# VH-VL binders against Large ribosomal subunit protein eL28 (rpl28), part 21

Target 1, 132 residues: Large ribosomal subunit protein eL28 (rpl28), of Dictyostelium discoideum (Social amoeba) (q9gs21)
Amino acid sequence: MSQDLVWSIIKKNNAFLKSSHGLTLSAEPGNLRNKNSLKYSGLARRTTIDVAAVNGKVVVSSKIVKKAAFPAQSKKTTTFSTVNTRKTARFVKTLATQYAPELRAAALGRLHRVQSALRSAKKAAARKAKKN
Key: E = the ipSAE of ESMFold2; O = the ipSAE of OpenDDE; V2 = 0.75 times the mean of E and O plus 0.25 times the DockQ between their complexes.

## First folded at step 8 (VH-VL; framework fv_ecleralimab)

Design T16 (from T7 with light chain S29K D52K; at its last look DockQ between E and O 0.55; V2 from the best seeds 0.00; counts 0 for: pae E 5.7 > 2)
Fold by OpenDDE, look of step 8:
Structure T16 (fold): chain C 132 residues (1-132), chain A 120 residues (1-120), chain B 107 residues (1-107)
Amino acid sequence: as target 1 above (132 residues)
Amino acid sequence: EVQLVESGGGLVKPGGSLRLSCAASGFTFSDAWMHWVRQAPGKGLEWVGHIKSKTDGGTTDYAAPVKGRFTISRDDSKNTLYLQMNSLKTEDTAVYYCARDDWGFAMDYWGQGTLVTVSS
Amino acid sequence: SYELTQPLSVSVALGQTARITCSGDNIGKYSVHWYQQKPGQAPVLVIYDDSKRPSGIPERFSGSNSGNTATLTISRAQAGDEADYYCQVWDYSYDYVFGGGTKLTVL
């Protein structure tokens, strides 16, 4: 099934749609900007990249179609600490460049936000530990 | 100075097992991704597998030809990388190198290698 | 699988410029690394990220990557440059991939 066809079916009706301040947003996995559009749809796109915080670490997930002639999709998950931000950024940049260049900016943006949030959480935890 | 020293190579029969070690010094080993790369006699370089740092999850990946037979592990307290090779085949005959990945998906330092010969 | 193709051999006269190519589908999307291996020795990283030199590598070594071809350029070739050279990339799906290697002869 083509991406366009899938999108035509789910764009107005899926479990991840949220209304906020007159805007329709999406909380679906693989949506790097939480926008309800084909470009950022984790559900409709054949190739997706997702960056999330899990247990204090950065988790990068992807769904990739290897070759047009080979319809098999591969799903991979890679975990990074917040210690080596350079390596993580390089990984995400490389992944996007290789398989989804149109998502590169969005993926890197999400990475930065996730890393910032994790750093903040770590600092908050450290503060609490000192008070006890 | 960064140093990597492989050991444990030798002659083994097909179907046998062998464990290689790589002793690392001159850098913070625990932070480094480490690789095994092999080279058959008179042939080119072939990636075997890698292990990430503990902080990055310590996960491993392997090349298709060795997947299910080889296992990479590390002991950060000893600054040592390991390659457990099981069910060895004649085509596994090669010099095995350990290498550091500090630049991101490149091997910037290599050991001198250890020879593994699989022969009946 | 992703494949990198190198010429089997390249010859260069002493003091001249050698060019070693590494071809792959859309290799320009990858960061290409180059290794030098002299007989009986371990490989040495000479170029990383297409065109960057590690510390200790002479400026005579340079790299480029565009389209379907990456190139290692060795200017003012010296006798000591005679070696095997390997290109390498990382592919998210196919992991780490080496070229077949090129033997450089300095005449």
Scores: ipSAE 0.754, ipTM 0.905, lowest interface PAE 0.7, mean pLDDT 92
Fold by ESMFold2, look of step 8:
Structure T16 (fold): chain C 132 residues (1-132), chain A 120 residues (1-120), chain B 107 residues (1-107)
Amino acid sequence: as target 1 above (132 residues)
Amino acid sequence: EVQLVESGGGLVKPGGSLRLSCAASGFTFSDAWMHWVRQAPGKGLEWVGHIKSKTDGGTTDYAAPVKGRFTISRDDSKNTLYLQMNSLKTEDTAVYYCARDDWGFAMDYWGQGTLVTVSS
Amino acid sequence: SYELTQPLSVSVALGQTARITCSGDNIGKYSVHWYQQKPGQAPVLVIYDDSKRPSGIPERFSGSNSGNTATLTISRAQAGDEADYYCQVWDYSYDYVFGGGTKLTVL
């Protein structure tokens, strides 16, 4: 899908996001509820996608059902710098499209909020450094 | 102009080791994810592995046939990508290309390749 | 292990349209890239993201992807189009996967 379409989807989503660097964000309650319901259903497929800020970077983590036989290899974490926005969005969209299409909009919305929060935190930190 | 030049290929016996280099120019190497791709004589292209930019974590991924035997590394101060190949097998005989990843997970620029021959 | 299947060879008459297929289970959910490789040369990216052309690639190269098949189309085939053509995807579980390649012969 086009980059313009990806950013349109991201802009429409409201998200409560996780952060590890001075940003106050929370997980999306609806997404967590749906994830937990699937886990307890007895027919859980356990495909999960998480997008978080860790150490000033975007970290995409997932567990894919097709790799469940190799738990250490079935959990994959990929880190992106804040400047690599196109590749990060393409990665999340493609991962969700391939393995969890019902999560695609929520994952991209979460990505947009994490990226925006990291940009804002970097700008705020630079302003504080200039004042000192 | 983007240029990628592989070197270090040659003849090596099974069980031996060899290190390939890929000299890069014409782009910001430190921002790029880089690949190794190989092609056995008369055969198709086979992905070997990649290394992310340091700012994207600097981590590597490998194709199953080479995991544990091959190591990809980079030296951003020299704009150079490396492939350390250990425990070489005759099946590793190929032309080895380095390639640059684009934002869409394609390989938009390739070197001309260096031949590795693993033979008794 | 995700597999991409290409025909071993395709022939086309000068000036006609060649179609090279790349088949995979639900390949329509992937972004498909195409490479041209002439003898003794490195591969060159000719189509990316299913249907987009890098700068310098002629308009007569086009691509499509839906269902289980991606297709590289070369209209008005020229002698210089004679080459091997590879499709490639990125898959989250199996990383970078190439098709086996198709030799295009221009008669």
Scores: ipSAE 0.551, ipTM 0.814, lowest interface PAE 1.8, mean pLDDT 83
ESMFold2 (binder alone), look of step 8: mean pLDDT 93; pTM 0.952
ESMFold2, look of step 9: ipSAE 0.068; ipTM 0.680
ESMFold2 (binder alone), look of step 9: mean pLDDT 93; pTM 0.952
OpenDDE, look of step 9: ipSAE 0.687; ipTM 0.893

Design T17 (from T7 with heavy chain D102S, light chain D52K; at its last look DockQ between E and O 0.03; V2 from the best seeds 0.00; counts 0 for: pae E 2.9 > 2, placed apart)
Fold by ESMFold2, look of step 8:
Structure T17 (fold): chain C 132 residues (1-132), chain A 120 residues (1-120), chain B 107 residues (1-107)
Amino acid sequence: as target 1 above (132 residues)
Amino acid sequence: EVQLVESGGGLVKPGGSLRLSCAASGFTFSDAWMHWVRQAPGKGLEWVGHIKSKTDGGTTDYAAPVKGRFTISRDDSKNTLYLQMNSLKTEDTAVYYCARDSWGFAMDYWGQGTLVTVSS
Amino acid sequence: SYELTQPLSVSVALGQTARITCSGDNIGSYSVHWYQQKPGQAPVLVIYDDSKRPSGIPERFSGSNSGNTATLTISRAQAGDEADYYCQVWDYSYDYVFGGGTKLTVL
């Protein structure tokens, strides 16, 4: 079982799933992720993928670190309707596969939790509407 | 060491009820999503339903064949998952597994199952 | 209502490579998981997210997922690999869907 790896990602991500705070995972090849190494490297940058619910829609945000030694980060945001769940999953999977493959499982898991929360909220709203 | 132990299986007549339990240890149960998966004799795996962690809202989802008849619940103080099965049918005869997932992504640990037999 | 189709059985000679397929409409857009179940035992996760191995699963197990087909590959098949194998996805209706299972026989 990969219990420790999946567990550590899940525990870290659980604290972030219930807030507007973005989930950040390191994806840079050769990036040194401790504080001393960042000091020696100077201007370290990280590729991130964030998935959140905004106004009943799924919003995927990313900061993509480019190839050069001091790459500029490309910030990108895409909004999906909840009826396009397959399209959203394909987008997140393709984005992570290309730019941050080590983040793919975490990003898809977060997408699943966000879509599940939106489904539950819609069911609750439908019940209140019928009572009224 | 993660451990999941199902109990409460047995022989029940059609229309009857039965409650299964799954005792969990070796992980933070309250953070996990939990599933019930069943397997009829000589057949494949069939998802029954799940319950999310309390932090993720504690809500449930069910497969169509069991909606309205089965209820999943959890008691985080006892590290125990439950399946209440009502209006049982012979088609519900199966080994019932509880399974953990840590984010609703993959079922990374399974119990050994408990047999439920529904027959006249 | 999403369906996954697996062959009922696959045979492989000892030491050879086994391939078990899981077919579904645009399954490549899903994250596919694979479970091994030996007779009388609980299922065990062997591949998650198309191609990743949990800790303790040998490198002989690998996976791929593209288009309409996901594949579990077992290199250098051993007698201990004889089992039923199930693919699984989370579908658009928020159900968890298993394939029908494939019995792998090692000759």
Scores: ipSAE 0.430, ipTM 0.751, lowest interface PAE 2.9, mean pLDDT 80
Fold by OpenDDE, look of step 8:
Formats: structure tokens, sequence, C-alpha cells
Structure T17 (fold): chain C 132 residues (1-132), chain A 120 residues (1-120), chain B 107 residues (1-107)
């Protein structure tokens, strides 16, 4: 099934749609900007990239189609600590450039947000530990 | 100075097993991703596999030809990288190098290698 | 699997410029690394990230990458540059892919 066909079916009807202030957002996995569009749809797209915080680490998930003629889908998950932010950024940049260049900016943006959130959480935890 | 020293190579029969070691010094080993790369006699370089740092999950990946037969592990307390090779084949004959991954996907330091010969 | 193609051999006169190519589909989207290997020795990283030199590598070594071809350029070739050279990339399939290697002869 083509991604366009899938999108036509799910764009108005899926469990991840959220309405806020007249805007329709999506919380679906693989949606890097939480926008309800084919470009950012983690459900409809054949190739997806997702960056998330899990247990204090950066988790990059992807579904990629290697060859158009041979649509073998590969799902992979890679975990990074917050210690080496450069390596993580390089990984995400390379991944996007190779398999989903249209998502590169969005993926890097999400990475930065996730890393920032993790740093903030770590600082908060450290403060709490000092107070006790 | 960064140093990597491989050991454990030798002659083994097909179907046999061998364990290689790589002693690392001159850098914080625990933070490094490490690789095994092999080179058959008179042939080119072939990636065998890698292991990530513990902080990055300590996960491993392998090249298709060795997957299921080879296992990479590390002991950070000993600054040592290991390659457990099982069910060895004649085509596994090669010099095996350990190498450090510093810049994400490049090997910046290599050991001198250890020769593994699989022959009946 | 992703494949990198190198010429088997390249010859250069002493003091001249050698160019070693590494071809791959859309290789320009990859970061290409280059290794030098002299006989009986371990490989040495000479170029990383297409065009960057590690510490200790002479400025005579340079790299470029665009389209379907990456190139290692060795200017003012010296006798000591005679070696095998390998290009390498990383693919998301977690494959570290090496080229077949090029033997550089300095005449």
Amino acid sequence: as target 1 above (132 residues)
Amino acid sequence: EVQLVESGGGLVKPGGSLRLSCAASGFTFSDAWMHWVRQAPGKGLEWVGHIKSKTDGGTTDYAAPVKGRFTISRDDSKNTLYLQMNSLKTEDTAVYYCARDSWGFAMDYWGQGTLVTVSS
Amino acid sequence: SYELTQPLSVSVALGQTARITCSGDNIGSYSVHWYQQKPGQAPVLVIYDDSKRPSGIPERFSGSNSGNTATLTISRAQAGDEADYYCQVWDYSYDYVFGGGTKLTVL
C-alpha cells in the first residue's frame, strides 16, 4: 500500500490526533514536529525517523526502505547517552541525509529539544539530591 | 600515547574456537566504541563488528559473515576488548585488528593485529 | 550491502600529484574516511569526514567528496607514500564498508 493511500485513510481518523486551539496536532510515533501532515506522519510514511527521551537517554528509532525496487523495511533503534552529544548529532544527521533528507532539519531539531530536556532533568535531579 | 595490542591469534581447525584480546592504553577506554577489523592474506580490509560504550548501551553489531558465530565483549576494568570466535571457517583466516572509533564511524587508532589461521 | 569501488592501482611520479578515487552510489551523502596501509603494518587514518586530517598527517594529503565519487589527493608524492589506500563509509545498516583498496606506486 502506498503512503499516499494510507494517508488518505488515516489523516482524519487516527488515535494520535489532538485538537488544541483550533489546530490539529499529532502525537504519533515518528512525527518529529507533531504536525498532522503526510510529510511528518510516522504512520503513513515508508521511511520514518524518531528521536525520543527514554530513561534519561536519547533513543533514535527508524524505519527505512533501502531500495525502491526491493522494499525490505528495516526497523532499528539506537540508544545514546547524553555524554557525547556530537556523536548523536552526527548519527542523526547521517541517517537522515542517507535515507530521509527531507526530515533532516526536523530530526535535528527534535534531537536538540530532547537533549535539552534531558539536561534540564538531570540538573533538577541534582538539585533535589543536594537539598536532601 | 594511544596503544592497542592484540593477542590470542594462532592456528585452529575448522569448526574450532578462538578468543582474541585487545589491550588498550593511553585513553579512557570505557568511553570508546571499539571495532574489530580483519584482513585476509593479500586482501582488503573487512569490518567484523563493533561494541559501543557502556554509556551508549554497550550494544554490539556484526558483519553478516560472522553474525551468530562471533561475539564482541569488553571489560572496562581491564581496558580490554575481546572477540570470541566460534565455528571458525577457512575463510575466517586473517589478521585481526582492534581499532578505536573516536569520531563516530572512523577508526583513528589501530593495533598491529594478530594472525588467525583456520586450516585443516 | 553498500559497495565502494576503488581502482586496483595508481601510479605517480615522485613529486607529482596522485589521485585515488572511491565510487559509491550517492557517496556524497556519506562521510568518507581514508586509510593508509604500508606493507606489514596496520592501517593509519589519513583523512576523515571527507577532507579533515588527523594530527600528524601532512598537508599534502587532502580529500573531497561529491556526487558519486570521493577522492584522496596526495600532492608532492614521496617514496614513503607508496602504500595501499582504503576508503571507508558508515551505512545506517550499521555496516562499516571499506573499498577494495588501491595500491599506490611511486615511480
Scores: ipSAE 0.646, ipTM 0.885, lowest interface PAE 1.0, mean pLDDT 93
ESMFold2 (binder alone), look of step 8: mean pLDDT 94; pTM 0.956

Design T18 (from T13 with heavy chain D31N, light chain S29K D52K; at its last look DockQ between E and O 0.48; V2 from the best seeds 0.00; counts 0 for: pae E 6.8 > 2)
Fold by ESMFold2, look of step 8:
Structure T18 (fold): chain C 132 residues (1-132), chain A 120 residues (1-120), chain B 107 residues (1-107)
Amino acid sequence: as target 1 above (132 residues)
Amino acid sequence: EVQLVESGGGLVKPGGSLRLSCAASGFTFSNAWMHWVRQAPGKGLEWVGHIRSKTDGGTTDYAAPVKGRFTISRDDSKNTLYLQMNSLKTEDTAVYYCARDDWGFAMDYWGQGTLVTVSS
Amino acid sequence: SYELTQPLSVSVALGQTARITCSGDNIGKYSVHWYQQKPGQAPVLVIYDDSKRPSGIPERFSGSNSGNTATLTISRAQAGDEADYYCQVWDYSYDYVFGGGTKLTVL
C-alpha cells in the first residue's frame, strides 16, 4: 500500500485548525466554513475552544480571556490519542463548562465529527492496504 | 483485579531526597493517567501531581507546594509510577498514595500508601 | 488555588440519613467526586461525576451538585459508614482539589 495513497485518504478526512481571522476549516464532506469551527476573529475578547485533527491525533486548543492588565499571548493546547475518546470528551466538556458553557454542545459535536473523520480515514486506509 | 503498591518511603532529613515507586497490575497501565496524593498525619488529602499516559502527551502537572522539587515519571515497560522528591521539608511528611485516573478527573483505585517522614 | 469547604464533622443516628456538603464558588460547573476513607486505610471512590456510583458501592450512597454546593447523601446509615469523606474536583489549571474532609460519626 502506497504511503501517498494512505496520506491522500487521511488528508481528505482530516479537519484542520485555522486560527487566522478567527476561521477554522474542516475536510468533512458537505461542510462549509461556519460548520467547521466555533471561532471568531482574533479581535474578539472571549474564550474560544477549537478541536482539530493534527497528524492523526485530536488536538484541543483554547484561548482564555484573562483579567490581567497586560495579557500575554496564551493558548492552551492538549493532544489526545484517537483511542482515548472518553477522556478527550471529558476534557472538552470540563473546559467548556468552566469557561464557555454556551460552546459546550458545539465543541463536543465538533469533537465527535473530528473523531468520526479520523476513524473513517483509518478504515479506508486499512481497506486499501488489504486490496494491495 | 486492579492493584497499586507503593514503596520507597522512609525517614529522611530536611534537604534530602527520596524516590517512591508504585507497582501497578490488573489494568493497561500505559493508557492510564496516574496520580500521587499525600496525607499528613491526622490531616486531609492533598493532591501532589499527576502524569498523563504517553499517548495523551505524557505531560505532568504539580501542586504549587511541590513544583520544582518533585518529579513524576513512569516506566510503562515495568508498569511502574515514580515520584522523585528533592529538597524535602518537614511539611512533606505524609503518607503518599498512588492512584489511577481512568475517567480523566477522578481517582478510581488507590494504593495503600507509603510513609515519608522528614525530620531533623 | 480553587477551594472546597466541608464541615469538619457530621453525626447521624444509626438508620438515618447523613448529608455531607462540599461548598465552592460555582461548584455546580464542576464534576464532583467523593471518597470514603476509614482509619488506617486508603481512600475509596464512592461517587463520581456528582451522582454516579462505581460498581460495588451500595445504592444508599447518592450525590447531587448545583449552584455552590455539592452534597453526598448516605441513607440508612450503618456503623460501617463511619469514616472521613472528601470531595474532589479538577480545575482547568490541571490541579486536583480536595475538600478538607468530613468525619462522619454514626451514633
Scores: ipSAE 0.055, ipTM 0.663, lowest interface PAE 6.8, mean pLDDT 79
Fold by OpenDDE, look of step 8:
Structure T18 (fold): chain C 132 residues (1-132), chain A 120 residues (1-120), chain B 107 residues (1-107)
Amino acid sequence: as target 1 above (132 residues)
Amino acid sequence: EVQLVESGGGLVKPGGSLRLSCAASGFTFSNAWMHWVRQAPGKGLEWVGHIRSKTDGGTTDYAAPVKGRFTISRDDSKNTLYLQMNSLKTEDTAVYYCARDDWGFAMDYWGQGTLVTVSS
Amino acid sequence: SYELTQPLSVSVALGQTARITCSGDNIGKYSVHWYQQKPGQAPVLVIYDDSKRPSGIPERFSGSNSGNTATLTISRAQAGDEADYYCQVWDYSYDYVFGGGTKLTVL
């Protein structure tokens, strides 16, 4: 099934749609900008990239179509600490460039937001620990 | 100075097992991604597998020819990388190199290698 | 699997410029790394990220990557440059991939 066909079916009706301030947003996995569009749809796209915070770490997930003689889709998850931001950024940039260049900016943007949030959380936890 | 020294190579029969070690010095080993790369006699370089740093999850990946038979591990307290090779085949005969990945997806330092010969 | 293709051998006269190619589908989307291996020695990284030189590598070594071909260029070839050269990439799906290697002969 083509991604266009899938999108035509789910764009108005899926469990991840949210209304906020007159806008329709999406909370679906793989949607890097939370926009209800085919470009950012984690459900409809054949290739997706997702960046999330899990247990204080950066988790990069991707669904991609293998090149050449293997049309099968593969899903991979890679975990990074917040210690080496350079490697993580390089990883995300490389992944996007190889398989979803149209998502590169969005993926890097999400990465920065996630990393910032994790740093903030770590600082908050450290402050709390000092008070006890 | 960065140094990597492989050991544990030798002669083994098909179906046998062997464990290689790589002693690292001159850098913070615990932060480094480490690789095993092999080279059959008179042939080119072949990636075997890698292990990430503990902070990056310590996960491992393997090349298809060795997957399920080889296991990469590390002891950061000893600055040592390991390659456990089981169910060895004649085609596994090669010099095995350990290498550091500090730049991201490149091997910037290599050991001198250790020879593994699988023969009946 | 992702494959990198190199010529088996390249010859260069002393003092001239050698070019070693590495071909792969859309290799320009990858960061290409190059290794030098002399007989009986371990590989040495000579170029990383298409065109960057590690510390200690002479300026005579340069790299480029575009389209379907990456190139290692060795200017002012010296006798000591005679070696096998390998290109390498990382692919998200296929992990680390080496080319078949090129033997450079300095005449």
Scores: ipSAE 0.766, ipTM 0.905, lowest interface PAE 0.7, mean pLDDT 93
ESMFold2 (binder alone), look of step 8: mean pLDDT 93; pTM 0.951

Design U2 (from U1 with light chain S31Y D52K; at its last look DockQ between E and O 0.38; V2 from the best seeds 0.00; counts 0 for: pae E 8.3 > 2)
Fold by OpenDDE, look of step 8:
Structure U2 (fold): chain C 132 residues (1-132), chain A 121 residues (1-121), chain B 107 residues (1-107)
Amino acid sequence: as target 1 above (132 residues)
Amino acid sequence: EVQLVESGGGLVKPGGSLRLSCAASGFTFSDAWMHWVRQAPGKGLEWVGHIKSSTDGGTTDYAAPVKGRFTISRDDSKNTLYLQMNSLKTEDTAVYYCARGDDWGFYFDYWGQGTLVTVSS
Amino acid sequence: SYELTQPLSVSVALGQTARITCSGDNIGSEYVHWYQQKPGQAPVLVIYDDSKRPSGIPERFSGSNSGNTATLTISRAQAGDEADYYCQVWDSSSDYVFGGGTKLTVL
């Protein structure tokens, strides 16, 4: 199925839709802005980029659907253990350039948010450790 | 064991054409990005171009010096990579290596032994 | 086009430590990869992503990258380490860039 067709089916009805303050958001994997739109849909798009925090690390992944009729999906994943912001950002930029240039800004934005969250979590953990 | 074997090199006149082949084994060829890298005699390594895996779209890209003249293709059923070289120049004289790209296509983890292409009058 | 600069040659005594540099503008923000090429042979990947070793590469080989310089370090140099070494990056213009190569001589 085409991206458009898939979107037409799932845009109003999928497991990841969230209602907040009159807005419809999406928590689906691959949705870099949590917006319910085709551009950011991790479900409908044939090519997606995702940036997430997993076990205190930055995880960058891509999904590529080879055939519309037979969605064999190829997923690539890279984990960054250090908060090397520059290299990780470079990686994400490169990935977006190669697979989904239209998602470059969104991917970098998500990366920044994820990194910030991880730093905050680390600081919080350190504070707790000092109290004990 | 990963193996890459280039063939098709030889002597050609300027303006001529040549087709190189790279036979791959020891890995799932269809999943790999494949590259051509060349090395002029006594000189350094120069990236020529790549072809992505079919899963990643199978698109190609080329270095500026060979754009419009060289074409990279692949036959996954034969585990073979090709380099069609047209309008050859003396500056194209080099050993041509086929190389396997990493999963993201940023570096080259395996190389063939290369095949020599000599462009001379 | 992004440029990588390597010294033409480096010499090291047997058993000593060799350091081969690769310089580029803010190269520390890039992932650098290194290849070894012996005479008449194909290049072999010895370091990827600045400091990672492929399977089969001795621990004597290490890499670092910061600022404007990436460094390949070969500790306890052996005669068999004599080769040309190339650094490589992928730049934002979708170009694979190699350094000019460094000839390492083991004395």
Scores: ipSAE 0.163, ipTM 0.779, lowest interface PAE 2.3, mean pLDDT 90
Fold by ESMFold2, look of step 8:
Structure U2 (fold): chain C 132 residues (1-132), chain A 121 residues (1-121), chain B 107 residues (1-107)
Amino acid sequence: as target 1 above (132 residues)
Amino acid sequence: EVQLVESGGGLVKPGGSLRLSCAASGFTFSDAWMHWVRQAPGKGLEWVGHIKSSTDGGTTDYAAPVKGRFTISRDDSKNTLYLQMNSLKTEDTAVYYCARGDDWGFYFDYWGQGTLVTVSS
Amino acid sequence: SYELTQPLSVSVALGQTARITCSGDNIGSEYVHWYQQKPGQAPVLVIYDDSKRPSGIPERFSGSNSGNTATLTISRAQAGDEADYYCQVWDSSSDYVFGGGTKLTVL
């Protein structure tokens, strides 16, 4: 059984890969953790960075969200294959540095968990295909 | 189609000021990061600074040689990017390009034709 | 500060393959972008994210990036490919960094 067919079967049958919602990262410097800060924008602002497994691939997305006014906004999305682990980690690190440097470690930790889940799903599919 | 048209270049003495404009069309300007990149005559490309999209917070950042002297701003109602250049030096002589950033702000997908700024006595 | 190094010039015979290098410390962990600038004209993006082509760029333009070197490859070189080529990365310590540029001469 080809590798591409095995991944197609995993993608169709694996509920934990259908969709996910990532950690919401605050772009305010200590605003949520330090209510006495004198450096406020006057509006609550949040940059959200999400790292999730979608259809067997790593999907990184982000959006700026204004707390005081929440109009609909387009999200930005980039998809990585499972083999590009170093490029994916570099992209997430660079993106978090640009958008929310105080939460960079959380974004990379989420990426590591997502990549680990995808590796585990690949191993399980290979075992199932061998038995069938 | 994406179009970027710079204007406001010219001759200025050291210590003088100029304001460059970039008229944008063919895309949602408020969703785009906008950059200034310069090129001294016969030399390579050098990033000057950017302003993030209004949807990403609209903040600015600058290359070290121009910090404190140059100011980037945008007017989304007029689809226009600006570069205010103060305390100009002969080293600032260059063609100044307006450039649109990609969605993530890491590279430049469209460039204007540039406007020449000459700083000399 | 992060620096990118390119050869000053590269020559290629018409119809042959040109390779333009961009060297940087651990550049293989960065995304590399390439611009073409013809004399008297603005730069044009020809490769982004190491190897992707914008719409309108012919497939004879390709890119690769590993280790300390990124490479722009132009197969079946045409007279119209004669230009300066710049590599570029974003780096958290240096922001937007360009290589010094490579003049490609065809023929």
Scores: ipSAE 0.008, ipTM 0.618, lowest interface PAE 8.3, mean pLDDT 79
ESMFold2 (binder alone), look of step 8: mean pLDDT 94; pTM 0.956

